# Designs tried in a protein design chat: VHH binders against Fructose-bisphosphate aldolase 1 (cfxA). Part 35

Target 1, 359 residues: Fructose-bisphosphate aldolase 1 (cfxA), of Cereibacter sphaeroides (Rhodobacter sphaeroides) (p27995)
Amino acid sequence: MALITLRQLLDHAAERLQGYGVPAFNINNMEQGLAILAAARACDAPVIASRGARSYAGDIMLRHIVEALAEMYPQIPICLHQDHGNNEATCLSAIRHGFTSVMMDGSLQADMKTVASYDYNVDITRRVTDAAHWVGASVEGELGVLGSLEKGEAEAEDGSGAEGKLDHSQMLTDPDQAVEFVQATRVDALAIAMGTSHGAYKFSRKPDGEILAMRVIEEIHARLPATHLVMHGSSSVAARLQDLINAHGADMPQTYGVPVEEIERGIRHGVRKVNIDTDCRMALTGQFRKVAMESPKEFDARKFMIPAMKEMEALVRDRFERFGTAGNASKITVIPMDDMAKRYASGALDPAVATAKAA
Short names: E, the ipSAE of ESMFold2; O, the ipSAE of OpenDDE; V2, 0.75 times the mean of E and O plus 0.25 times the DockQ between their complexes.

## First folded at step 17 (VHH; framework vhh_rezetamig_d1)

Design s3 (from q4 with S33T; at its last read DockQ between E and O 0.50; V2 from the best seeds 0.00; counts 0 for: pae E 2.7 > 2)
Fold by OpenDDE, last read:
Structure s3 (fold): chain B 359 residues (1-359), chain A 121 residues (1-121)
Amino acid sequence: as target 1 above (359 residues)
Amino acid sequence: QLQLQESGPGLVKPSETLSLTCTVSGGSISSRTYYWGWIRQPPGKGLEWIGHIYRTGSTYYNPSLENRVTISVDTSKNQFSLKLSSVTAADTAVYYCARNPEYYEGYFDYRGQGTLVTVSS
């Protein structure tokens, strides 16, 4: 029933003959957890369960939800991941509460609004990495600021998002700088800024290379072939889900997310973690609305949530299959965090950085 | 252009196994993008989803039919098949093979012309 670390899971994903990606789904309630693990069981897929910076249910509740899920599905490795930590205390608190992985988002200052300097990012991320690795917890870093390249702005989610106008140099991870960052911080995974943003309104049109810079991932992978890359804000926001919601009492403006094909492209180039939240929200609320509209006399919450969970489960299964996650849970033996700590201490998990620029 | 074509016997006896094959042309069933599935429409009734298969062999079936349904894929022939065991008169329907771009039973972007399968003694 031990939870798996992000590092172990992503190492496994990278080491397979055909490297695969692992979707990281936000879990805010029991129903989301159940939907995800039902899909995981069906697909034999490992799970990254993510908590955002601001918790809907709270850390205690979320921990217990995930613990319950782990007990219910002992065959499924589950990584409990704290998303977008803003400082050392937040990250360490998460670890104290049973998180096996934390993200130190040093792209922003502790206020989660002000763009941070590179030096700030390196320093705070390194401190978190050092502390986390002492106890075997994994650390995700972020270089560059997430946001829309079209607007030059970030979208705030759960209190995290740059304020003000941003230039592209801030919003696109520099590949050369990424090399230095990974070496300096020793993060287990690196979140890449490439034009994605949180929420449903990522793009005003079907994205192309101008507003979704997948080339950045490719360039970074060429320089850091052993570093696990992370795509944030990578819901696809499918038209079907938009229609589902709008057909049943909502009024969402037309929007576009990250095409699944582009995510798959990323996975072929070192992406091992893919953050998905909005798609799950839309699946749940879409079906919820459908039930509400079609069954106006229904008042049993279970009658709403069961279809909602099924819709989310279907989405999750799709991602497990498309990202190659499916079929891997049974191949993983979870390494306890104490043993991971020993591996870190020995230097066995230190970043392997290319000494020369990729041709 | 993508084409799906159902083939198999149009008559099956009760308690026997219904077997159909879908031949896909103009596209590959080995694609990472799509699921391949079966739906049916009994006379006078609406469409019913049966199940689908992914290129890896992963299957998902309608719970109401799960114990009787087997879907398989043959990538070498660019075909996938349906087996429905222990058929009754209730299984009489027009059967369609279909392509699904999402893991959702109600969402197909292409389907065959359909083939009538009658269960009768």
Scores: ipSAE 0.669, ipTM 0.860, lowest interface PAE 0.9, mean pLDDT 94
Fold by ESMFold2, last read:
Structure s3 (fold): chain B 359 residues (1-359), chain A 121 residues (1-121)
Amino acid sequence: as target 1 above (359 residues)
Amino acid sequence: QLQLQESGPGLVKPSETLSLTCTVSGGSISSRTYYWGWIRQPPGKGLEWIGHIYRTGSTYYNPSLENRVTISVDTSKNQFSLKLSSVTAADTAVYYCARNPEYYEGYFDYRGQGTLVTVSS
């Protein structure tokens, strides 16, 4: 039951004439894992199972949850990914516990709140990629910080993210710098800053391409066609989920996430991994609240969680379909990490940069 | 210009299967953006969502009808269809085909003119 690496999965996503995207879902408990894998089976979709920045379940529990899921669903490739690693120890510990992919977030210092220098980011990310690639694990890096172009402010996700006002250079990734960064660090995937932020309170108005600076994606992909782009802060915050939660005891202000159409546009231009956490948490919480309000004498947690899992499953199925992930699990033969390590050592997975036009 | 046109029998006997087809023109049911679905309005009542289907065949159904409903898509004809089995007088309604940009019920941005289907001996 070998887990798939992020690099292999995203290479597969990119190999089609019009590539597909893979949603990366945070898993905090068994119920989320079961809902995600039920949807994956129904859609024949490979899965990225993520540990979020906040270590709710911890690496050991998540490794075992994912191992159990892989046994239950042997036809579904699962990538076990650690998100927003704050230093080398966090990333290497995850790999030791069986994660096939890690993110070193060197755009922030280890406190995950202080913006780091470019040189700091390169240095720490390069160290993580060197070590990870020796054992075949994939590395995602980040260049730029998450923040709203609408507000000019950073926002945190799951306790991770810069605070306060940001200038334009901190919120949008420079394509020239992206090329330099990828060449220096050899990351398998690059999270780019494009005006998105993490969390349920994303935008004060419905965003479009101007707010998200989608041209950053297009420019970077043209320069780095073999480096897979990652969208962070990209939950859609579906109106149904907001209505469900607010009808049952919450009072959340109106919020818009990233429209699925804009995510699909990103995928057409080189985005291969799309992080989704907020929508999943809202789906579970909304149904839990509904049972609590409608059945105030109910005490059995399963009566709360069964409808929560079904709400999440419906959401996850939609993302597998609309991102083009559906139908691809059965087309993948997992490459073990030892073989991925040999591929990295041979140079076969080295960064590719589009050559300047001949003079 | 997007147009949705319902077609099928206007009279169905009890216990039989209601069958309708929606023909889409001015747009494609192979679109990655939209679900294609059915809603109905029983006499004197509000609109009720029946279900919808994505271009890949993935479906979502109203739980109250789930055991009796089948929605299918034929991309080669740019059509999708509704079958509702074991009908009773309660299934008499104006049936509309509709387009939904969301996977969940309650948001349809285009619909057809509707067709009355009466369940009667």
Scores: ipSAE 0.459, ipTM 0.803, lowest interface PAE 2.7, mean pLDDT 85
ESMFold2, look of step 17: ipSAE 0.450; ipTM 0.798
ESMFold2 (binder alone), look of step 17: mean pLDDT 87; pTM 0.885
OpenDDE, look of step 17: ipSAE 0.626; ipTM 0.838
ESMFold2, fold request of step 23: ipSAE 0.434, 0.424, 0.399; ipTM 0.795, 0.778, 0.768
ESMFold2 (binder alone), fold request of step 23: mean pLDDT 86, 87, 86; pTM 0.883, 0.889, 0.882
OpenDDE, fold request of step 23: ipSAE 0.504, 0.639, 0.522; ipTM 0.800, 0.845, 0.799
ESMFold2, last read: ipSAE 0.356, 0.392; ipTM 0.753, 0.759
ESMFold2 (binder alone), last read: mean pLDDT 86, 86, 86; pTM 0.883, 0.881, 0.882
OpenDDE, last read: ipSAE 0.652, 0.340; ipTM 0.854, 0.716

Design s4 (from q4 with F108Y; at its last look DockQ between E and O 0.84; V2 from the best seeds 0.00; counts 0 for: pae E 3.9 > 2)
Fold by ESMFold2, look of step 17:
Structure s4 (fold): chain B 359 residues (1-359), chain A 121 residues (1-121)
Amino acid sequence: as target 1 above (359 residues)
Amino acid sequence: QLQLQESGPGLVKPSETLSLTCTVSGGSISSRSYYWGWIRQPPGKGLEWIGHIYRTGSTYYNPSLENRVTISVDTSKNQFSLKLSSVTAADTAVYYCARNPEYYEGYYDYRGQGTLVTVSS
């Protein structure tokens, strides 16, 4: 059972009649993988299984976990994706270990803290795409830096991200530059920086920042219809999950995330991949803590993990349904990596820039 | 404008199946934004979530009731339904249909007027 590439999966998501988004879930252990795939089987949904920037289990363990999941769920296409790669070696090592997709995050230097120049980003990302495409693997790039427009500050995502003050131009992707970047690097997917409604409010004027971010997404999509947009930093941070954790012994400050309806709006405007990690971890931790507090004599790890996996499964099912991912696994025939490599070599998958309309 | 109206028998015999329908007007069950659900209030008790359904037929049920509950949706009639099997006197309650923007319980932003269902011989 061959793993699906990110390019094939997101091309399918962008089909003309009905576009959908695909949630990308971080997997750090067997329990997360089982919860995600149980939800995928129940929803008939294809899966993006991601390794975060800081590996908990390592790429060898994750490859074997995903291989086992593919054997257990042969009906479900699984894309194995390495997220926020810091250099060529990280990305190519993941491909050697069987990843069908990698992200080269050239918006930061290799320390994953220092904001990189545009030229650095283009150069390192192009090197990764050249190598990956020779063997049929997909590449995601990033233009712009994740940050809160409300605070004007960068924030880390799974141990990766700039820290400190950023100016507005670093936090919002320029559509003209996005076209140039994609043409120069040939990425299959592009992570874009976007603000929130709270960020626009902080910088003055009504919610122009959030409206502006959606117009940027729409403009990029119109000009680059074959390059799939990715939302990073899009945790919903649902009130239920924060309440669940804090009611059971945690002391987490209240935070505000991106509402799911805003993510759905992004999907309608051309977003095809949505990274989800924080909500999944909060779901697991919340139920684990609930069992610990309500059953203080319980010591069997399975009694903690089974409810935790059920909470995560419920969340994952919702995302498959709301993003329109559900019902699509059975419609996909996986294209092997060797055949994807031939498609890249033929030029069939080269970036497409939409022709200006006469009008 | 949005209205939810419960309908169905107000009296059900023990061991039989309780069956209710919710008719939605001023809105659409095919909306991608909402789940459609059932809650109940037994006499002298608080509200209890029964379950809810998405436009695609995907369901979430209260674990304490899941082996007896079936919720279904008919988008062509703009209706959704509840069936609760093997009822006992403990199932006597006011039943409400409700709209939920979340996949989990506790966040209903609209509900119907409610209908009393009594389980008795």
Scores: ipSAE 0.357, ipTM 0.759, lowest interface PAE 3.9, mean pLDDT 84
Fold by OpenDDE, look of step 17:
Structure s4 (fold): chain B 359 residues (1-359), chain A 121 residues (1-121)
Amino acid sequence: as target 1 above (359 residues)
Amino acid sequence: QLQLQESGPGLVKPSETLSLTCTVSGGSISSRSYYWGWIRQPPGKGLEWIGHIYRTGSTYYNPSLENRVTISVDTSKNQFSLKLSSVTAADTAVYYCARNPEYYEGYYDYRGQGTLVTVSS
């Protein structure tokens, strides 16, 4: 089965009577892939397999893992997505290696550390979008910088994260600017900065509207009702997972992530992609630690990974169900990328901007 | 206030199917926020998770019971049910229906009073 593009998947998600969100799970190895697709099969969910760390498995290995998964699960649409591309070459390389979707993170310069200007972001994102659309690949853009509103700092993940102190204005996507950005770049999805950050230590307390600005999503959605919004850093970092880890040899400080209810709120307001990585990491390593502690004589890696995969599978299923992703895989007809390219070329997929009713 | 109430036979013969229903009041099982499940406590033993179901019908079972357990949901009646086939004396227990805000076992915010089911000839 052909891999699906992000735009196709998110369009489907948006068009349903009750729009749903699709979790984008990071995939770095075979075990993660198997866990994700097992969950997907179990609940008939489409999959966004997201690559963050390029250096771990490499493009070739990851491509082959996903191809293998696609062959094993032909009924499941899989979007292979490159997360946080830093420049044109990175994005195009991903497309060359079979990625059907790429994120151009123009919120940062190519070093993935320096906050970029708006003009820089627009220019580089537009170039990537143009190139990707020529071949039918989808593009996610990012406006605003991911970071903690509490700390005024970003956390780096897989080499991507702003360094230094950030202003709130930098960490919150401006709704009006979002409109301009989408029009100028024609991205297929827009990542929103709203106080989320990468990693497990997103919040010092249960988040409220002061530290998680869900209002930003709502405001942007009101202005761009047809634009697919993306929530980054949206692991929930559940207490159960923290307990699992800490009960088995870790010393993870108490932390808080994005409540699932808030993600669901986002989905009701145009969020169609939800990035989740930390939760999966915690699930895997929690069970891994459990086996290590409870079975000190065990040395077969499979005996560690089987429970780990099962835990991750359960988590993934939960997210598919709660985000409304479940039950949709069978409803999707994958369009070949060449046909998508034609649609882009025709203008059929251009952003629709709601004409501001002159109050 | 949310209430869960177990109902069904208190006596089941060996090899037969144990069948219980949980009636939920004061809340909807159609909520996206919860799982609805069953746990049991055999005499002199700890609590054992049986399984739970999501509003969509997705089920999660204890691997040790997976082949014998069926959990179903009826949103129209605000009920969910348990069937445990091929019962033996080992299945004698107090059975509880419960609500789980998490997909993990052991995280119950509401639970029924429980009903004793005895497997005996």
Scores: ipSAE 0.577, ipTM 0.813, lowest interface PAE 1.1, mean pLDDT 93
ESMFold2 (binder alone), look of step 17: mean pLDDT 86; pTM 0.883

Design s5 (from q4 with A98V; at its last look DockQ between E and O 0.62; V2 from the best seeds 0.00; counts 0 for: pae E 4.6 > 2)
Fold by ESMFold2, look of step 17:
Structure s5 (fold): chain B 359 residues (1-359), chain A 121 residues (1-121)
Amino acid sequence: as target 1 above (359 residues)
Amino acid sequence: QLQLQESGPGLVKPSETLSLTCTVSGGSISSRSYYWGWIRQPPGKGLEWIGHIYRTGSTYYNPSLENRVTISVDTSKNQFSLKLSSVTAADTAVYYCVRNPEYYEGYFDYRGQGTLVTVSS
C-alpha cells in the first residue's frame, strides 16, 4: 500500500466522533521499525515513522526501511515524516526521497540553535508548503521554541533546539499569532510551544497543568478548531524506564516527563500528533544495560536487541491504546500523493475562509 | 469512593480453572487512564503480579503465567475477570484485584480486600 500523508492521517483522526491522537515515533534502525509495526499490527493502528532532526540513518535508508515495513504490514498505513527540517533544501530533499510529510522548523534559523523571527518563520515555512503541496506532501510548521517552562531553559538534542536561557514569551505560542501563521503558511499541522523540551531531563517535579502551559493548547484550539496541533517533547519519562536504566548501571537523576493524562487532555483539545522519542530510547538503553549486567559474557547484538524490541513494543502498544489510535488502521483507505496534490491545487484543503466563498 | 470487590469460589480442584470476578464501584473501567489487574500472594510469599487489561481488551500478562491466564473486561457491568487454568497447589494464594495507572507491572493505587483461593482435592 502507498504511504499515507500526514494531512490525510490527521484529518481522519480529527473527524472521529471522539477524535484521536497519533504518536510519532523516531526510527533509527530496523529493530525500532519492527517493534513499532508489530505493535501497530497488534492494535490495528496507523503509524507515523519519523526521521529525527539529527539524522542517524538518513533519508535513503529510512525510505527503504519503511518500504520493507509496508510490504511486511500491508494493512497498516505508514506516514514517513521528516522532523525538524532546518531549511527548504532539507525538506525538499526528503520529499524527493519519498517522504510523505516534512516539518519546516522556522522557529529557529538554519543552525537549529538561533531563535528566528516570526517573519522569517512565515516566509520559509510558506515556501516549503507551496512546494510540498504541489506534489501532495504534507507540511508541519512550528510556532514558538521548545524549552522547559519550569526552568526557563532549552536543551538542544540531536543537533536541534535552542540552547541556554529563554524568557517566558519565547516558550509559549501566542494564540492570535497562531491563527495568522496558519493562514499565511497553510501548514497542515502546527507544532506549538507549551513548555516541553526534548530529552530525558525535562522537569524537576511531576508536572501538572500549571507547569505545562496547557491553557495554550486550549486557547489555540478554541481559535483554530480545525487545525491539527502537534506536541513535541512529550515523552512521559515513565518511572519504570528510569528504574530499569538506574538498576543496571546508570545514574540518571530523578526527573519527570509529560504525564500521559496531560497528553490525553491535549488530544481532547485538538492535539493530533504526539512526538515520542525519549521513552523509546530509554526502553532500548535500559534493556541493553540489563542484558549486559545479567549476562556479562554475552556479545551477540541480537541478544541485546530482542529484549529491547519487546520493551519498546509494549510501550508503543500502550500509546496506541491511550491516544485512541488503536482500531483505526483498518478504517483508512490511503489517498495517493498525486491525488492529494490535486486536492491541494483545487483549494479543498485550504483553511476554512469565509472570504473564499465570495471569490 | 473507588472500591474493588473480588468474588468467586474459594476452593478449586487441581487441574481445573480458577475463576474470579472483580466488581468496580465508585469509578469506571472505561477510563482511558487505568489498567485493571490481578495480583496474588501465596502463603508466606510476596506479592506476584498476574496481569492486567485495558478498557479495549488489550492485555499484559506475567510471562511465567501467560499460557494459563486469561483476563477479560466487561465494561457494561463495570467488571473484569481472571481465569487461571490447570491449577496446582502452587496456585493457592490470596488473590487481589487492583487498579494500575501504568501499562506495566509495579505500582497500583487501589487494591481490593482479597479473596483466598485454595487448590485442593
Scores: ipSAE 0.282, ipTM 0.713, lowest interface PAE 4.6, mean pLDDT 84
Fold by OpenDDE, look of step 17:
Formats: structure tokens, sequence, C-alpha cells
Structure s5 (fold): chain B 359 residues (1-359), chain A 121 residues (1-121)
């Protein structure tokens, strides 16, 4: 079965009477892939498989893992997505290796550390979008810098994260600017900065509107009702997982993530993609640790990974259900990328911007 | 205020089916934000997750019980139920209906008062 592009999937998500969100889970190895697709099959859910760390498995290995998964689960649309591309070459390389979607993170310069100017972001994102659309691949852009509003700083994940102190203005996407950005770049999805950060230590307390600016999503959605919004750093970092980890040999400080209810709120306001990585990591390593502690004589890696996979599967399944993703895989007809390219070329997929009624 | 209340027989014979119902008040079980399930605590043991059901009707069960467990929802009555077949003495426990149970460790948002079910001939 052909892999699905992000635009196709998110369009489907948006067109449903009750729009739904699609979690984008990081995939680094076979076990993660199997866990994700097992959940997807069980829930009849489409999948966004995201690559963050390019250096772990490599492009070739990851491609083949996803191809294998696609063969094993032919009924499940799978979007292979490159997360946080830093330049044109990275994005195009991903497309060459079978990625159907790429994120050009122009919020940062190519070093993935330095905050980029708006003009830089627009220019590089537009170039990537143009190139990707020529071959039918989807593009996610990012406006604003991911970071903690409490700390005024970003955390790096997989090599991507702003260094130094950040102003709130940098960490919150400007709704008006978002309109301009989407028009200029024609991205298929827009990642929003609203106070989320990568990693497990997103918030020092249960988040409220001061540290998680869901209002930004709502405001952008009002201006760009047809634009698919993306929430990054949206693991919930459940207390259960923290306890699981800490009960079995870890010393993880108490932390808070994005409440699932808030994600659901976002989904009601145009969020169609939700990036989740930390929760999966915690699920895997929590159970891994449990086995290690409870079965000190065990040395078969499979005996560690089986419970780990099951825990991740459960988590993934939960997110599919709660985000409304479940039940939709069977409803999706995958369009070949060549046909998508034609649609882009025709202008049929150009951003629809609500003409601001001149007050 | 959301309240959950378990109901059903407190005594079940071996090999029979344990059947419990949870009545939810102060909130709707049809809400998209919630899923509903069951946990139990055998005497002298920790909490065990049994399973739960999502709004879609999809269920997820503890693998150790999967073949014996059925969870269903009746939205018209604002209830959900548990059936556990082929019970043995090992199934003696206090059973709790819960909102948004987390897997394996017995976490939940809300829980009923619990009902003791004894398996005895």
Amino acid sequence: as target 1 above (359 residues)
Amino acid sequence: QLQLQESGPGLVKPSETLSLTCTVSGGSISSRSYYWGWIRQPPGKGLEWIGHIYRTGSTYYNPSLENRVTISVDTSKNQFSLKLSSVTAADTAVYYCVRNPEYYEGYFDYRGQGTLVTVSS
C-alpha cells in the first residue's frame, strides 16, 4: 500500500463532522513501529510516523522499517514524516528516501539552535514547499519558537532547540503573522508555538493559560480556519508513567506535560497533528526498567521489549481514541503522490484565507 | 459532581460469570473526553487494571484477562458493565468502576466505592 501524505491525512481529519487529530509518534526502531501499528490496527487509525533523530537508525533503515510496516498492515494509511528539517537538502533527502511529508523548521537557522528571522523562515519554507509540492509531498512549517514560557528557554530534542533566552514574543506564534506566513509559503500544516517544549520537563506545575497558551491556537484558527495546525511537544507525561519509571530504578523529577484535555481542546480548534514522543519513551523505558528490576536474571532483549511495546501500544491506542483518530483508517483512500503533485500544480490545494471582513 | 456506583452480586460460584454494572451520575459517559473501565483489588494484593471502553465502543483489556472479560456501555442508562467469565477463587476482589483508568497500575480520575465480589462455591 502506498504511503499517504500529510496533507491528505489532515484534510480527511478536518473534513469530518467532528474533526479529529492525528498523533504523530516518533519512530526510531522496529519495536516502536510495531507498537504503533498494532494500536492502529486495533483502533482502525491512520498513522503519522515521525522521524526526529536522523542519526539513530538512519534514513535507509527507517524507510525499510516503515515499508515493512506498510506491507504488514496494508489497511492502515501511514504517513512517513520528517520532523524538524533544518534546510532544503535535509527535506529533499527525506523525500528521496520515501518520506511523504517533511517539516521545514524555519523558526531556527540551519544550525537548529539560532532563532531565525521571519524573512528567513518564509524564504526557506517556501522553497521547500515548492520543491515538495512538485512531487506531491507535504510540508509542515513552523512559526514561533518552541519553548517554556516559564523558563524563557527552549529544550533541545534530537538536536533541535533554540539556545539562549527567549522572549515570550518569540515563543508565541503571532496570529496575524501566521496568516501571512501560510499565504507566502503555502505550507500544508503549521506548527504553532504556544508554550510547549520538547522533553519531559515542559511545565513546573499543572499548566494553565499562563504557561500553555491554547488561546493562540484558537486565535489562529479563527483567522485560518482551513489551515491544519500542529501541536509540538504535546506529551502529557502522565503521573503513572513517572511512577512506573521511578519505581524501577530511575530518579525522574516530578514534572507536568500537556493535559490530554487541552490537546482535545486544540483539536476542536483546528489542530490536526499532535506530536508525541516523550510519552512513548517513558512507556517503553518504564516497562523495560520494570522487567530489569523484577527479573534480574533475564538477558533476552525480547523479554524486555515485549512488555515495553505493549505499554507503548496502550498509550498509542489511547491517543487514537481520545483524539478521534480511531475508526478513520478504513475511511481514507490514499492518493498517489503523483496525483497530489497535479493537485498542487492546479492550485486546488492553495491556502484558503478568510478575507478579514473590513471592520 | 461525578459519581460512580458499582452494582451486582457479591457472591459468584466458580465457573460462573461475574457481572457488574456501574452507574454514572453527574456526568455523561458519552463525552468524548472520557473512557470508562474497571479495576480490582484482590485481598492482600495491589490494584489490577481489568480494562476499559472508549466512546467508540472499542475496548482494551488486560492481556491476562482478555479472553474472559467483556466491557460494554449503555449510553441510554448512563451505565457501563463488566462481565468476567469462568471465575475462580483468584477473581475474588473488590471491584471498582473508574473513569479514565490508566494501564496496569490502577490510576484513575474517578472511582466508585467498590464492591466486594467473592467467588465461592
Scores: ipSAE 0.025, ipTM 0.495, lowest interface PAE 4.4, mean pLDDT 91
ESMFold2 (binder alone), look of step 17: mean pLDDT 87; pTM 0.886

